# Designs tried in a protein design chat: VHH binders against Kynurenine formamidase (BNA7). Part 17

Target 1, 268 residues: Kynurenine formamidase (BNA7), of Scheffersomyces stipitis (a3ggu3)
Amino acid sequence: MSEKIVFYGKEQLQRIRIFNYSESNDKTLIVLHGGGWRDPRNSYNDFEDMANYILEEKKATNINIIGIDYRLSPFIKHPVHLIDVLTAFRYILENYKTGQLSIVGHSVGATLLLEILNYVEIIQTGLEQLETSEPSIEELQTLFDFISKNLTFKTMYFLDGIYDVRALLEEYPSYDFFVKSAFVSTVAIEEASQLSWKQHNEAFKIAVDKYEILHSLEDELLSLNQPKLFAKYLQDRKIECSFRTGNWGEHEQVYRSQAVSEHVLQNM
Below, E stands for the ipSAE of ESMFold2; O stands for the ipSAE of OpenDDE; V2 stands for 0.75 times the mean of E and O plus 0.25 times the DockQ between their complexes.

## First folded at step 10 (VHH; framework vhh_surovatamig_d1)

Design s3 (from s1 with M103K; at its last look DockQ between E and O 0.71; V2 from the best seeds 0.00; counts 0 for: pae E 2.2 > 2)
Fold by ESMFold2, look of step 10:
Structure s3 (fold): chain B 268 residues (1-268), chain A 121 residues (1-121)
Amino acid sequence: as target 1 above (268 residues)
Amino acid sequence: EVQLVESGGGLVQPGGSLRLSCAASGFTFSEYYMSWVRQAPGKGLEWVAVINSDGSKTDYVDSVKGRFTISRDNAKKSLYLQMNSLRAEDTAVYYCARYGSWKTRSWFDSRGQGTLVTVSS
């Protein structure tokens, strides 16, 4: 596996890791880490074991693996993490021939996957709460135009995710310390909590063929309430999804599970 | 074993300045974000400032912005807090702290013994 690092922006965390790449490969797996929007101990390297399993142990061919890092709180706030992720996708799609894309998001990475599905509203309402002039309206529009025309997914894998921040805080009030490092206000949290406050009939802006929800029964930080809320949200929108559980370790072990890696490999 | 040793506290009049220092050992200092937290008499811990691993990014609680400056010297394994324009409400024990993982449910995962800053006429 490669440790090649490429930067999609000027900041040190605006980077991707290319675990491997060939332009002849027909599939690309993107991996997106969590860490409560703030934990520098989480990075694209969380997925080294998954990449090693797929590439070295199973010797899978025809698949690229690329991990995305993004800037962290408290130095930036929602929705800047999502803007970074979309900027990373623009960079990847402009510079690499990816074939079919699939993506795994763990924890907050799964939060970001859900946010990608409605990125325009999430970014616009989030930036209004920040009272910032960056990015400019023109920069946002060029990014949105690119993403709307070019980004689609075969499969999104949502692994031990957070899907509704307001509901999370109702279940775990003590989690407010990391949530408030990522959101500027209670209003920002409420506007970002799509599952408990918003119901939209509009189609998602990003085409996705398959939604896979995975949650470890041994996760000590998140109960099944979050993935159940998300599954219901998808069902209410008439979107088929797969919801699987298993004994895949604790929160920071689930993405190291060979069973999870095998499931991802077999279903791309 | 993580060790964090603060120094530089004392008694100062309102409007005065102090510089706090923290010597770190027992971990790879340059790989961690670092923080200052404080505890006023009879109150809980309050996060004051944070600095990333290479020192290029900082953030502060609103009440100290423009008055306090966090910095670090990775070669000396040291963290600093320059406190200017001190006010009575800045009176607290100040702790040097290693930035906590979200999984520990705390602003920090290790802290020193603290150094007392008293701002009084």
Scores: ipSAE 0.539, ipTM 0.807, lowest interface PAE 2.2, mean pLDDT 91
Fold by OpenDDE, look of step 10:
Formats: structure tokens, sequence, C-alpha cells
Structure s3 (fold): chain B 268 residues (1-268), chain A 121 residues (1-121)
């Protein structure tokens, strides 16, 4: 694997890991880690096993793989994580030939994927809670314009994700430790809970051809309630999705699962 | 066994300064965010400052911003809190605390016995 670390921003965690790249490749897989917005032990490195499986074991010759890191709480708060991810997307699209783009998000990474689908409203609302001027409105608008024009996905893979933070806290009250580190207020949490929005947006802001929801039955941290909520949300909106379960290991093992990697590869 | 041992507390006059230290052992210190928390008499536990693994990022409770500085030395497995311009309201037992991770399901999964800081004229 040709490995390279590149910074898409000025901060230490605003970086991407290029697991594999060739300008002749017609597919790109982006991988987005979890860690409850705060765990520094989670990074693009979480997906080393997946990358190895795809590139080395399966000898895929036409696939780029890029991992994204983003700044972590408590030093930043929602929606800055999402802004970093979008900034990374822009950087990738401006500097690399991605071809057909797919993306895997694990845990909070999956949360961020969901947020990407409504990124404008989520970011605007979130920033109102932060009362911050960074980035500037102009900078954000420029980013939004770029994303809306250039970012599309073939497949989004949601792996053992959190899709409704409010519902999560109802089911697991003890999880407030990472939620509160990432969100400035209860209001911020509520406003970020897309599945609970009263405003039914007719369409997502990002075009996605296929939605794949995956959940390990051996996940000790997240029950099936989260993916079921998301699946129902999509169903109610007449959006086709695949919902798959399996014994793919515990929460921090699922992204290392060969079966999961195989599934991702087969649907790229 | 995870151990955190605080030192440096004492009696100081308003406007004075103290430097707290914490010695860590029993875990890979450089892999964890670290924090100072405090408990004032009759009040609950309050976070004061947090620092990331390599020391490049810090955060503070609003009431201590500009006065307190958290730092760390990973080679020495030590955490520090420089407290300047101390106020009466800073009176508390100060604890060194390991910042909880996703796996520990807690804000702080380990805490020392604390060191008393008393600010009084």
Amino acid sequence: as target 1 above (268 residues)
Amino acid sequence: EVQLVESGGGLVQPGGSLRLSCAASGFTFSEYYMSWVRQAPGKGLEWVAVINSDGSKTDYVDSVKGRFTISRDNAKKSLYLQMNSLRAEDTAVYYCARYGSWKTRSWFDSRGQGTLVTVSS
C-alpha cells in the first residue's frame, strides 16, 4: 500500500490518510472513523484491516482508499466535526481523481454520514448554538456551494452507527459522557437529531445511489434500535436501503471484520 | 493499577499563585486525555481543565480562563495545573483525573485522592 498523510487544514487532526491512490482508478472508498467524537484512539487507522483486505487480499486494482481524520471534542463542538469532514471532502475532490465515490462511516462516523445528507441546515443550526464566527459565513457558503455541486456518492455504508442521539440517550442514559462533550447544550442535541425533525425534508442535499445499513449483532454498545430507527426513517421517505445484520464482532471490531470488508467491496 | 497522585495544594492569599502536579502510573499516560477537576465545599464535582494526549490542545471552564494553565509531560507521566490570580471561589479539593474514553463509558475513569487549595485572606 502506498501510504501518505496529507493535511486538508491547519490543525493536527485535519488530515487524510491515503491508503491507495492512482489517477487511473475509477473508484474511491472514503472511510470515516467513530470514537464518540472524542476518543483519540480512533482514527483513519481503524480501517487498516479493511484497506488491507481490499487491496492486498482481494487485490483490487481499481480502487482508491482514503481515510479522514477530524478534530475531536471537547476542544471543538458540534458541528465543527462535520465541517472538518466536508472540508476534507472538498480537499479530496480538488486534489484527487476520485471517480465513483463510496463512503464507510463507523459509529459516530455513521452519524456524520447521516448529517452530511442535510449538512447545510445542521451546520447552520449548530453554529447558532456555538455563537462562533469561525468559519466565516462567506467561507461556509463557499464550502456549501462546492459540496452541492461536486459531492455525490454511489454507496453510503452505515456501520454500527448512531442515528438519533436523543433516542440513544433514552436507551443509554450513561452515554451522556461523550454526548455532552460533543454538544454544547441539550438544545444542540435535539437540533442535531435528524430523525426527530418535525420538518420532513423531501430530499437529501447530497445525491446517494445506495444506502447500506450494517449492524453487528455482537455490538455490546449499540442495540438494533438505532439502525431500525434509521431504516424506518428511510422507508417512510420511500428511500431504498439495505439493512444487514451479522455476527461481525464487538463495536470496535466490526470495522475490522472481513465479512464487512467483503460486503463493502462487493457493493462498490 | 491506575494511580494518580496530586501535590502542590496549600493556603494562598487572593491574587496568589499555585502550581499543582500529578504523577501518573499504571497506564500508558501519553494515550489519554487528562483533566483537572475540583470540588468546592458543599458543591459538586466540576471540571476545570482538560488537555489532549500530546498537549497540543487545552480547554478550560470559563471561570478559570486566562488564569489557569494545564500542561503535561508525557516523558515524566506528569500533569500540571498552573493557577494564577487565585480567587476565594477557587477554594476546593483539586483532583487529577484520567479522561474517560468511549470504552470506559465515563467522563473520568480514574481520579486521585486530591489536593486541597484554600484561597483566603
Scores: ipSAE 0.305, ipTM 0.697, lowest interface PAE 1.8, mean pLDDT 92
ESMFold2 (binder alone), look of step 10: mean pLDDT 83; pTM 0.847

Design s4 (from r2 with K105Y; at its last look DockQ between E and O 0.70; V2 from the best seeds 0.00; counts 0 for: pae E 3.5 > 2, grease 27.6 > 24.2)
Fold by OpenDDE, look of step 10:
Structure s4 (fold): chain B 268 residues (1-268), chain A 121 residues (1-121)
Amino acid sequence: as target 1 above (268 residues)
Amino acid sequence: EVQLVESGGGLVQPGGSLRLSCAASGFTFSEYYMSWVRQAPGKGLEWVAVINSDGSRTDYVDSVKGRFTISRDNAKKSLYLQMNSLRAEDTAVYYCARYGSWMTYSWFDSRGQGTLVTVSS
């Protein structure tokens, strides 16, 4: 595995790990880690086992794999995490030949994937709560323009994700400690709960061919309520999705599961 | 066993300075965010400052911004809090606290016994 770390921003956590890259490859898998917006032990390294399985065990020869790190709470707040991810996307698309692009998000990584689908409104609303001038409106607009024109996914894999923060807190009130680390206010949390938005929502801003929802039945932290909410959300909007469950390990093991890696590979 | 031992507290006049230290043991210090928290008499626990694993990022409660500086030495497994321009309202027991993982269901998962800082004329 040719591994390289590259920075897409000025800060230490604004970096990507290139697990594998060739200009001749026709497919690229991006991986987004979780960690409740705050756990530094979660990083693109979470997906090392997945990358190894795909590249070394299965000897896939036509696949790029890139992991993305983003800045973490409490030093930044929502939606800055999402802005970092989009910034990383732009960097990747500007500097690499990705071919057909797929993406895996685990836990909060899956949250970020969902947010990407409505990134303009989510970021605008979120920044209003932060009252920050960074990035500038002009910079954001430039980023938005780029993303809208250039970013498309073949498949999004949502792995043991958080899809509705409000519902999460209702089910698990004790989770407020990491949620509060990531969000500046209750209002910010509510506004970020896009599944609760009125049904008259605009179409997703990012084109995605396939939605894959994956949830481990052995997940001790997240019940089936979250993925069910998301599945229903998509169904109500007549968006086709796959919802799969299995015994793929605990919450912090699921992204290391060979079965999950195999599933991702088979659908690329 | 996780151990955090604070030192450096004492009596100081308003406008004075103190430097708190924390010695950590029993865990991989460099893998954890660290924090200082404080409890004033009759008040609840308040976070004061947080620092990321490598020290490149810090955050502070608004009331101490510009006055306090959190730092760390991972080689020495030590956390520091430089407190300048101290005020009476800074009087509290200060605790060194390990910033908890998102899986621990707590803001911090361990703290020391604390060191008393008294700011009085």
Scores: ipSAE 0.285, ipTM 0.688, lowest interface PAE 1.7, mean pLDDT 91
Fold by ESMFold2, look of step 10:
Structure s4 (fold): chain B 268 residues (1-268), chain A 121 residues (1-121)
Amino acid sequence: as target 1 above (268 residues)
Amino acid sequence: EVQLVESGGGLVQPGGSLRLSCAASGFTFSEYYMSWVRQAPGKGLEWVAVINSDGSRTDYVDSVKGRFTISRDNAKKSLYLQMNSLRAEDTAVYYCARYGSWMTYSWFDSRGQGTLVTVSS
């Protein structure tokens, strides 16, 4: 697979990896890593095994695979991770013919997928918590205008994800360590990607045909509570979703599972 | 075998300065974020500063911002902490530390033996 790295911004982690691309392909899979918003050991390379399974073992045709890296905490804070991901999408859509787009997000990558669904409010309220001059209001509006007109998904795959950070901390108080590294305050945590809070009850800003929730029964870091909360949230909004479990390994092994890769391939 | 060796500690008067050094070996230093942590007498470990792999980004605990500077030299496999305007409350054993995985729920996964900094008149 290709080692091609392209930068969508000035910093080292504002980059994408092109695992495979041809303009004749009419499907593109985006892969979005986790790592608690902070761990440089997690990157788009987490998905090398998935890409290898799809491209080399199954020899699938007609599929591009592109991985997104984003800047990490503690050096940046929410919502800057999300701004980076959206900036990467603008770069991809401006420079590559993607066809039908699907995305896999693992762990906090799945959190970022949920945040994409209501990115305008999440970014605006998150930036109010930060004291930052970047991006400018004009740059942000330009990004939002582009995303609103151009970004849709065939399938979003939420793999062993975190969907309600408040509920996460109630279940696992020790996770406060990495959560506080990514958010400037408890107010910022409450305002981001929270399923249970009335004040974030906005219609989704991004069209998605299929929602697929995947969770490994062997995940040692996350119980089924998180995906069940998200599934219920979607059902309460009358949005149909698939919720699947299996023996796909521990938290940092699930994206290496051939069963997960096969499911993604078959349902793109 | 991961090895982190601190040096540069000592006794200084309030308002003084010290520069701590850390020599790293047994791992690819340039691929890791690095930290300084400290332990004051009778207290737990406190994170002090962190620096990313190429040194382009740093962050500090509020109590030392503007007074302490973390830096690194990847060619020499060395980490530094310049400490200025020292106060009695900075008295602690200072540890050079390798940045921990998010799964360890800690600022570090390895640390050295430490170097004692005493700030007193």
Scores: ipSAE 0.380, ipTM 0.738, lowest interface PAE 3.5, mean pLDDT 90
ESMFold2 (binder alone), look of step 10: mean pLDDT 81; pTM 0.835

## First folded at step 11 (VHH; framework vhh_surovatamig_d1)

Design t1 (from s3 with T104E; at its last look DockQ between E and O 0.90; V2 from the best seeds 0.00; counts 0 for: pae E 2.8 > 2)
Fold by OpenDDE, look of step 11:
Structure t1 (fold): chain B 268 residues (1-268), chain A 121 residues (1-121)
Amino acid sequence: as target 1 above (268 residues)
Amino acid sequence: EVQLVESGGGLVQPGGSLRLSCAASGFTFSEYYMSWVRQAPGKGLEWVAVINSDGSKTDYVDSVKGRFTISRDNAKKSLYLQMNSLRAEDTAVYYCARYGSWKERSWFDSRGQGTLVTVSS
């Protein structure tokens, strides 16, 4: 695979990895890694196996594949991760012919996908808690306008995701340690908990044709409570979703699972 | 086996300075965030400072901001903590700690034996 790394920002982690690209391709898969907002061992490289499966084993070279890195905690706090992801989206859309976009998010990557659905409110609320003036309101508005006009997804894949941080902490109190590294305050956590606390009744800001929730039954870190909560959230909003379970390995194996890759490919 | 060995602790007067060092082995040092944590007498373990893999980013607990500096040398597989303007409340055993993933459910997945820092007049 011809690997190309491109920066969408000034920081070292504001970068994308192009696993495969051709202007003639009419499909693009974006992949978002997890790592609890802080683990540098997680990156777009997490999806190398998936990319290899798609491009090398299945010879599906007509699919663009792009991985996104974002800045990590504790050096930044929510919602800066999300801002980075949106910035990456803008960069990708401005510089590449993506065609139909699908996206896979694993763990916190899935969290970010959920946040994208209400990115304006999430970012505004988060920045209020963070008490930062960066980025400027003007810069954010420009980003928001661009995203609103240009970003749509055919399918969002949520792999073993964290979909509600507050609920997560209730179920797993010991997770407080990494959550606190990512969020500036308890209030910030609550306000970012879209399913259990801060419910947004407004329509999602991003058009998505299909929602795919995948959860490995062998996940040692996250129970079925998270994906069930998310599925119910979508159902309550009359949004159709697919909820699939399987034995796809432990938490860090799911995104490497051939079965998961096959599922993604079949829907491309 | 992951090994972390701290050094540089000792007795210092208030307002004094110390530099702690940590020698790391048994893992790819440059791939991990690293941290200093400390435990004061009768208190729990608390994080003090964190540094990212390449040393470009650092974070500190509020009580040490402006006084402590965490740094690293990846070529030497070493972590450092420069402590200036030391206070009595800084008295603690200081540990070099590898910043683990959230899988470990802890600030660190490994730490050294610690080095004692005593700040007293």
Scores: ipSAE 0.470, ipTM 0.778, lowest interface PAE 1.2, mean pLDDT 93
Fold by ESMFold2, look of step 11:
Structure t1 (fold): chain B 268 residues (1-268), chain A 121 residues (1-121)
Amino acid sequence: as target 1 above (268 residues)
Amino acid sequence: EVQLVESGGGLVQPGGSLRLSCAASGFTFSEYYMSWVRQAPGKGLEWVAVINSDGSKTDYVDSVKGRFTISRDNAKKSLYLQMNSLRAEDTAVYYCARYGSWKERSWFDSRGQGTLVTVSS
């Protein structure tokens, strides 16, 4: 697999890694790391074992794998992580033939996947809480127009994720330290906790064929409460999903599990 | 074994300045974000400032913004905190800290023994 790094923006973390790419491939797997919005030890390289399993051990063909890095807190705040991820997608779709797109998001990466589903509201309300000159309204609208026209997913895999930050802090008050690194205020946290939004009737902004929720029973940082909240949210919206658990290691080991990688490969 | 050794603390009058230094060893300094945290008498630890691995990005708690400057020298494995316009409220033990994973439930995963800064008339 490849070590190729490409930048979608001016800053060091506005980059992607191309693990594998050919224009002949008609499937692309995007991998999106976590790390509490702040941990520089988490990057697209978290998924090196998954990519190796798919490409080298199983020798799967017809599959591209691309990992996304994004800027981290505390230097930037919500919703800038999501803006970076969407900017990365625009770059990828403008410069690569991806075919059918699927994505894995781990931990905060799963948070970002959920945020993508309602990205307009998430970004607009989040930016109202920030004092920033970027992006301009025009830049943002251009990005939104591109994403709405071009981004769809076959499968979203939500791996050991965080889905409701307010509920997370109720369960684990000590996590306040990293959440406050990523959000400027409790209002920003509330507006980003979409599972409890008053208006559930609007369709998601991004078409997704299949939702897969995965959670390791051995995760020492996140209980089953978070994925159960998300599964119930999807069920209440009449959206079919798969919810699987297994003994796939601790929080930072689950994305290295061969069982998880095999499941991703077989369902993308 | 991570080692962080702070120096440069002392007694200073309000409005004065101090420069804290931290010598780091036992890890690849240039690969880590670094922080200063402080503990005022009878209070818990408070995060003060953070700097990324190459020094290009910094952030500060609001109470010190505009007065304190964090910097680093990766060649010398050193972290610094320039403290200007000091106030009595800045009195604390200041710790050099390695930026922590969210897994450690803390702003940092390692810190030194600290250096005392006393701001008093």
Scores: ipSAE 0.510, ipTM 0.797, lowest interface PAE 2.3, mean pLDDT 91
ESMFold2 (binder alone), look of step 11: mean pLDDT 84; pTM 0.849
ESMFold2, look of step 14: ipSAE 0.394; ipTM 0.731
ESMFold2 (binder alone), look of step 14: mean pLDDT 84; pTM 0.850
OpenDDE, look of step 14: ipSAE 0.304; ipTM 0.667

Design t2 (from s3 with V50L; at its last look DockQ between E and O 0.42; V2 from the best seeds 0.00; counts 0 for: pae E 3.0 > 2)
Fold by ESMFold2, look of step 11:
Structure t2 (fold): chain B 268 residues (1-268), chain A 121 residues (1-121)
Amino acid sequence: as target 1 above (268 residues)
Amino acid sequence: EVQLVESGGGLVQPGGSLRLSCAASGFTFSEYYMSWVRQAPGKGLEWVALINSDGSKTDYVDSVKGRFTISRDNAKKSLYLQMNSLRAEDTAVYYCARYGSWKTRSWFDSRGQGTLVTVSS
């Protein structure tokens, strides 16, 4: 596997890792890490075991694997994590022939996947709360125009995710310490908690063929409440999804599970 | 075993300055974000300042912004806090702290025994 690092922006964490790439490959798997928006111990390297399983143990062919890093709180706040992820996608799509895209998001990486589905409103309302002049309206519109024309997914895999931050804090009040690192206000949290009330009757901005919700029964940090909320949200919108559970280890072990990696490989 | 040893505390007049130091050992210092936290008499722990692993980014609680500067020297495995324009409300035990994982549900996963800063006249 490759340890190639490429930067999509000026800051150290605005980078991607190319685990494997060939222009001739017709499929690309993107991996998107979690870590509560703030934990520098989490990075694209969380998925080394998944990449190794797919590329070296199973010797799968015709597959690129690229991991995305993004800037972390508290130095930046929502929606800047999402802006970084979209900027990474623009860089990838401008510089690499990807073929059909699928993506795995773990924990807040799954949060970011959900946010991608409604990225325009999520970013616009988040930036209003942040009271910043960057990116400029023109820069943002240019990014949105690119994403709307070019980004689609075959499969989104939501792995042990957080989908509704408001509901998360209701279930786990002690998680407030890391949520406050990522959001400037209660209003910002409420506006980002789209499962509860926002976007209920509006089509998603990104086309996705298949939604896969995966949650480890051994996850010690997140109950099944979060994925059940998301599954219900998709059902209410008449969107078919798969919801699977298994004994895949604790929260920071699930993306290292060979069973999870096999499922991703089989369905991408 | 993580070891964090603070020094540089003392008694200072309002408006004065102090520089705190922290010597780190038992872990790869340059890989970790670091913080200063403080505990005023009879109060809980308060986060004061944060610095990322290469020192390029810092953040501060509002009450010290413009007065305190966090810095680090990765070659010396040392963390610093320059405190200027000190006020009575800055009186506290100051702890050098290693930035906590979101899993620990805490600002830090390790801290030293602290150094006392007293601002009075």
Scores: ipSAE 0.415, ipTM 0.750, lowest interface PAE 3.0, mean pLDDT 91
Fold by OpenDDE, look of step 11:
Structure t2 (fold): chain B 268 residues (1-268), chain A 121 residues (1-121)
Amino acid sequence: as target 1 above (268 residues)
Amino acid sequence: EVQLVESGGGLVQPGGSLRLSCAASGFTFSEYYMSWVRQAPGKGLEWVALINSDGSKTDYVDSVKGRFTISRDNAKKSLYLQMNSLRAEDTAVYYCARYGSWKTRSWFDSRGQGTLVTVSS
């Protein structure tokens, strides 16, 4: 695999990994890692197995694959992670021919995908809690305008995701310890909880053709409660989604699962 | 077996200083992020300081910024927490903790028995 790392920002973790790219390709898969907003062991490298399966085993070289890294807590707090991801999107769209774009998010990566659906409100609310002036309102607006005009997804894949932080903490109180590293306050957590606390009644800001929710039954960290909440959330909004379960390994194995990779590939 | 042994705790007056130490064994110390966490009476566990594998990067909870310094000596497999300008609210059991993975349902997969720090007049 021709590996290229490119920075979309000034920080070390503001980078993308290009697993495969050709200007002639008409499909692009973006992959977003998890790691609870904090774990440096999680990166775009988490998806090496998926990329390898697609590109080497299946020889689907007509698919671009790009991994995104983003800054991690506790050095930054929500919603800066999301801002980084959006910044990465802009960079990718400005510099690469993506064609039809799909995206896979694992764990917190899936969280970020959900947040992207309401990125304006999420970011504004989050920054308000952070009481920060960075980025500037003007810079953010420019980013928002770009994203609104240029970013669409054919399919979003949510792999063993966290879709509601408040609900997560209710189910797993012990997670409070590290969730606090990612959020500046309890209020910030609540306001970022799109399903249970602050429901946005507005249409999603990103056009998505298909929503795929995948959850491993062998996930030891996240029960079916999270994906069920998300599925219901979409259903209530009359948004069609696929909700699939399988034995795809433990939480950190799901994104390495051949079955999951095959599923993603089949839908591209 | 992973072992973390804290030392250096004790009673100190407000404004005083303490230096905590942690001796690590049973794993490749230099490959792990390390942290200090603390639990105050009646409160939950909270992280206090984090240091990356080579010590080049550190982070702190806001309440201790400018007062506490985390450091490590990989050759000695030791973690340190210099605590200055101690306050009553710093009273807690302090644990040396190894940065873990999701698998442990915690960012810290191992911690010592802790050392008690009491800040009181």
Scores: ipSAE 0.207, ipTM 0.646, lowest interface PAE 1.8, mean pLDDT 92
ESMFold2 (binder alone), look of step 11: mean pLDDT 84; pTM 0.852

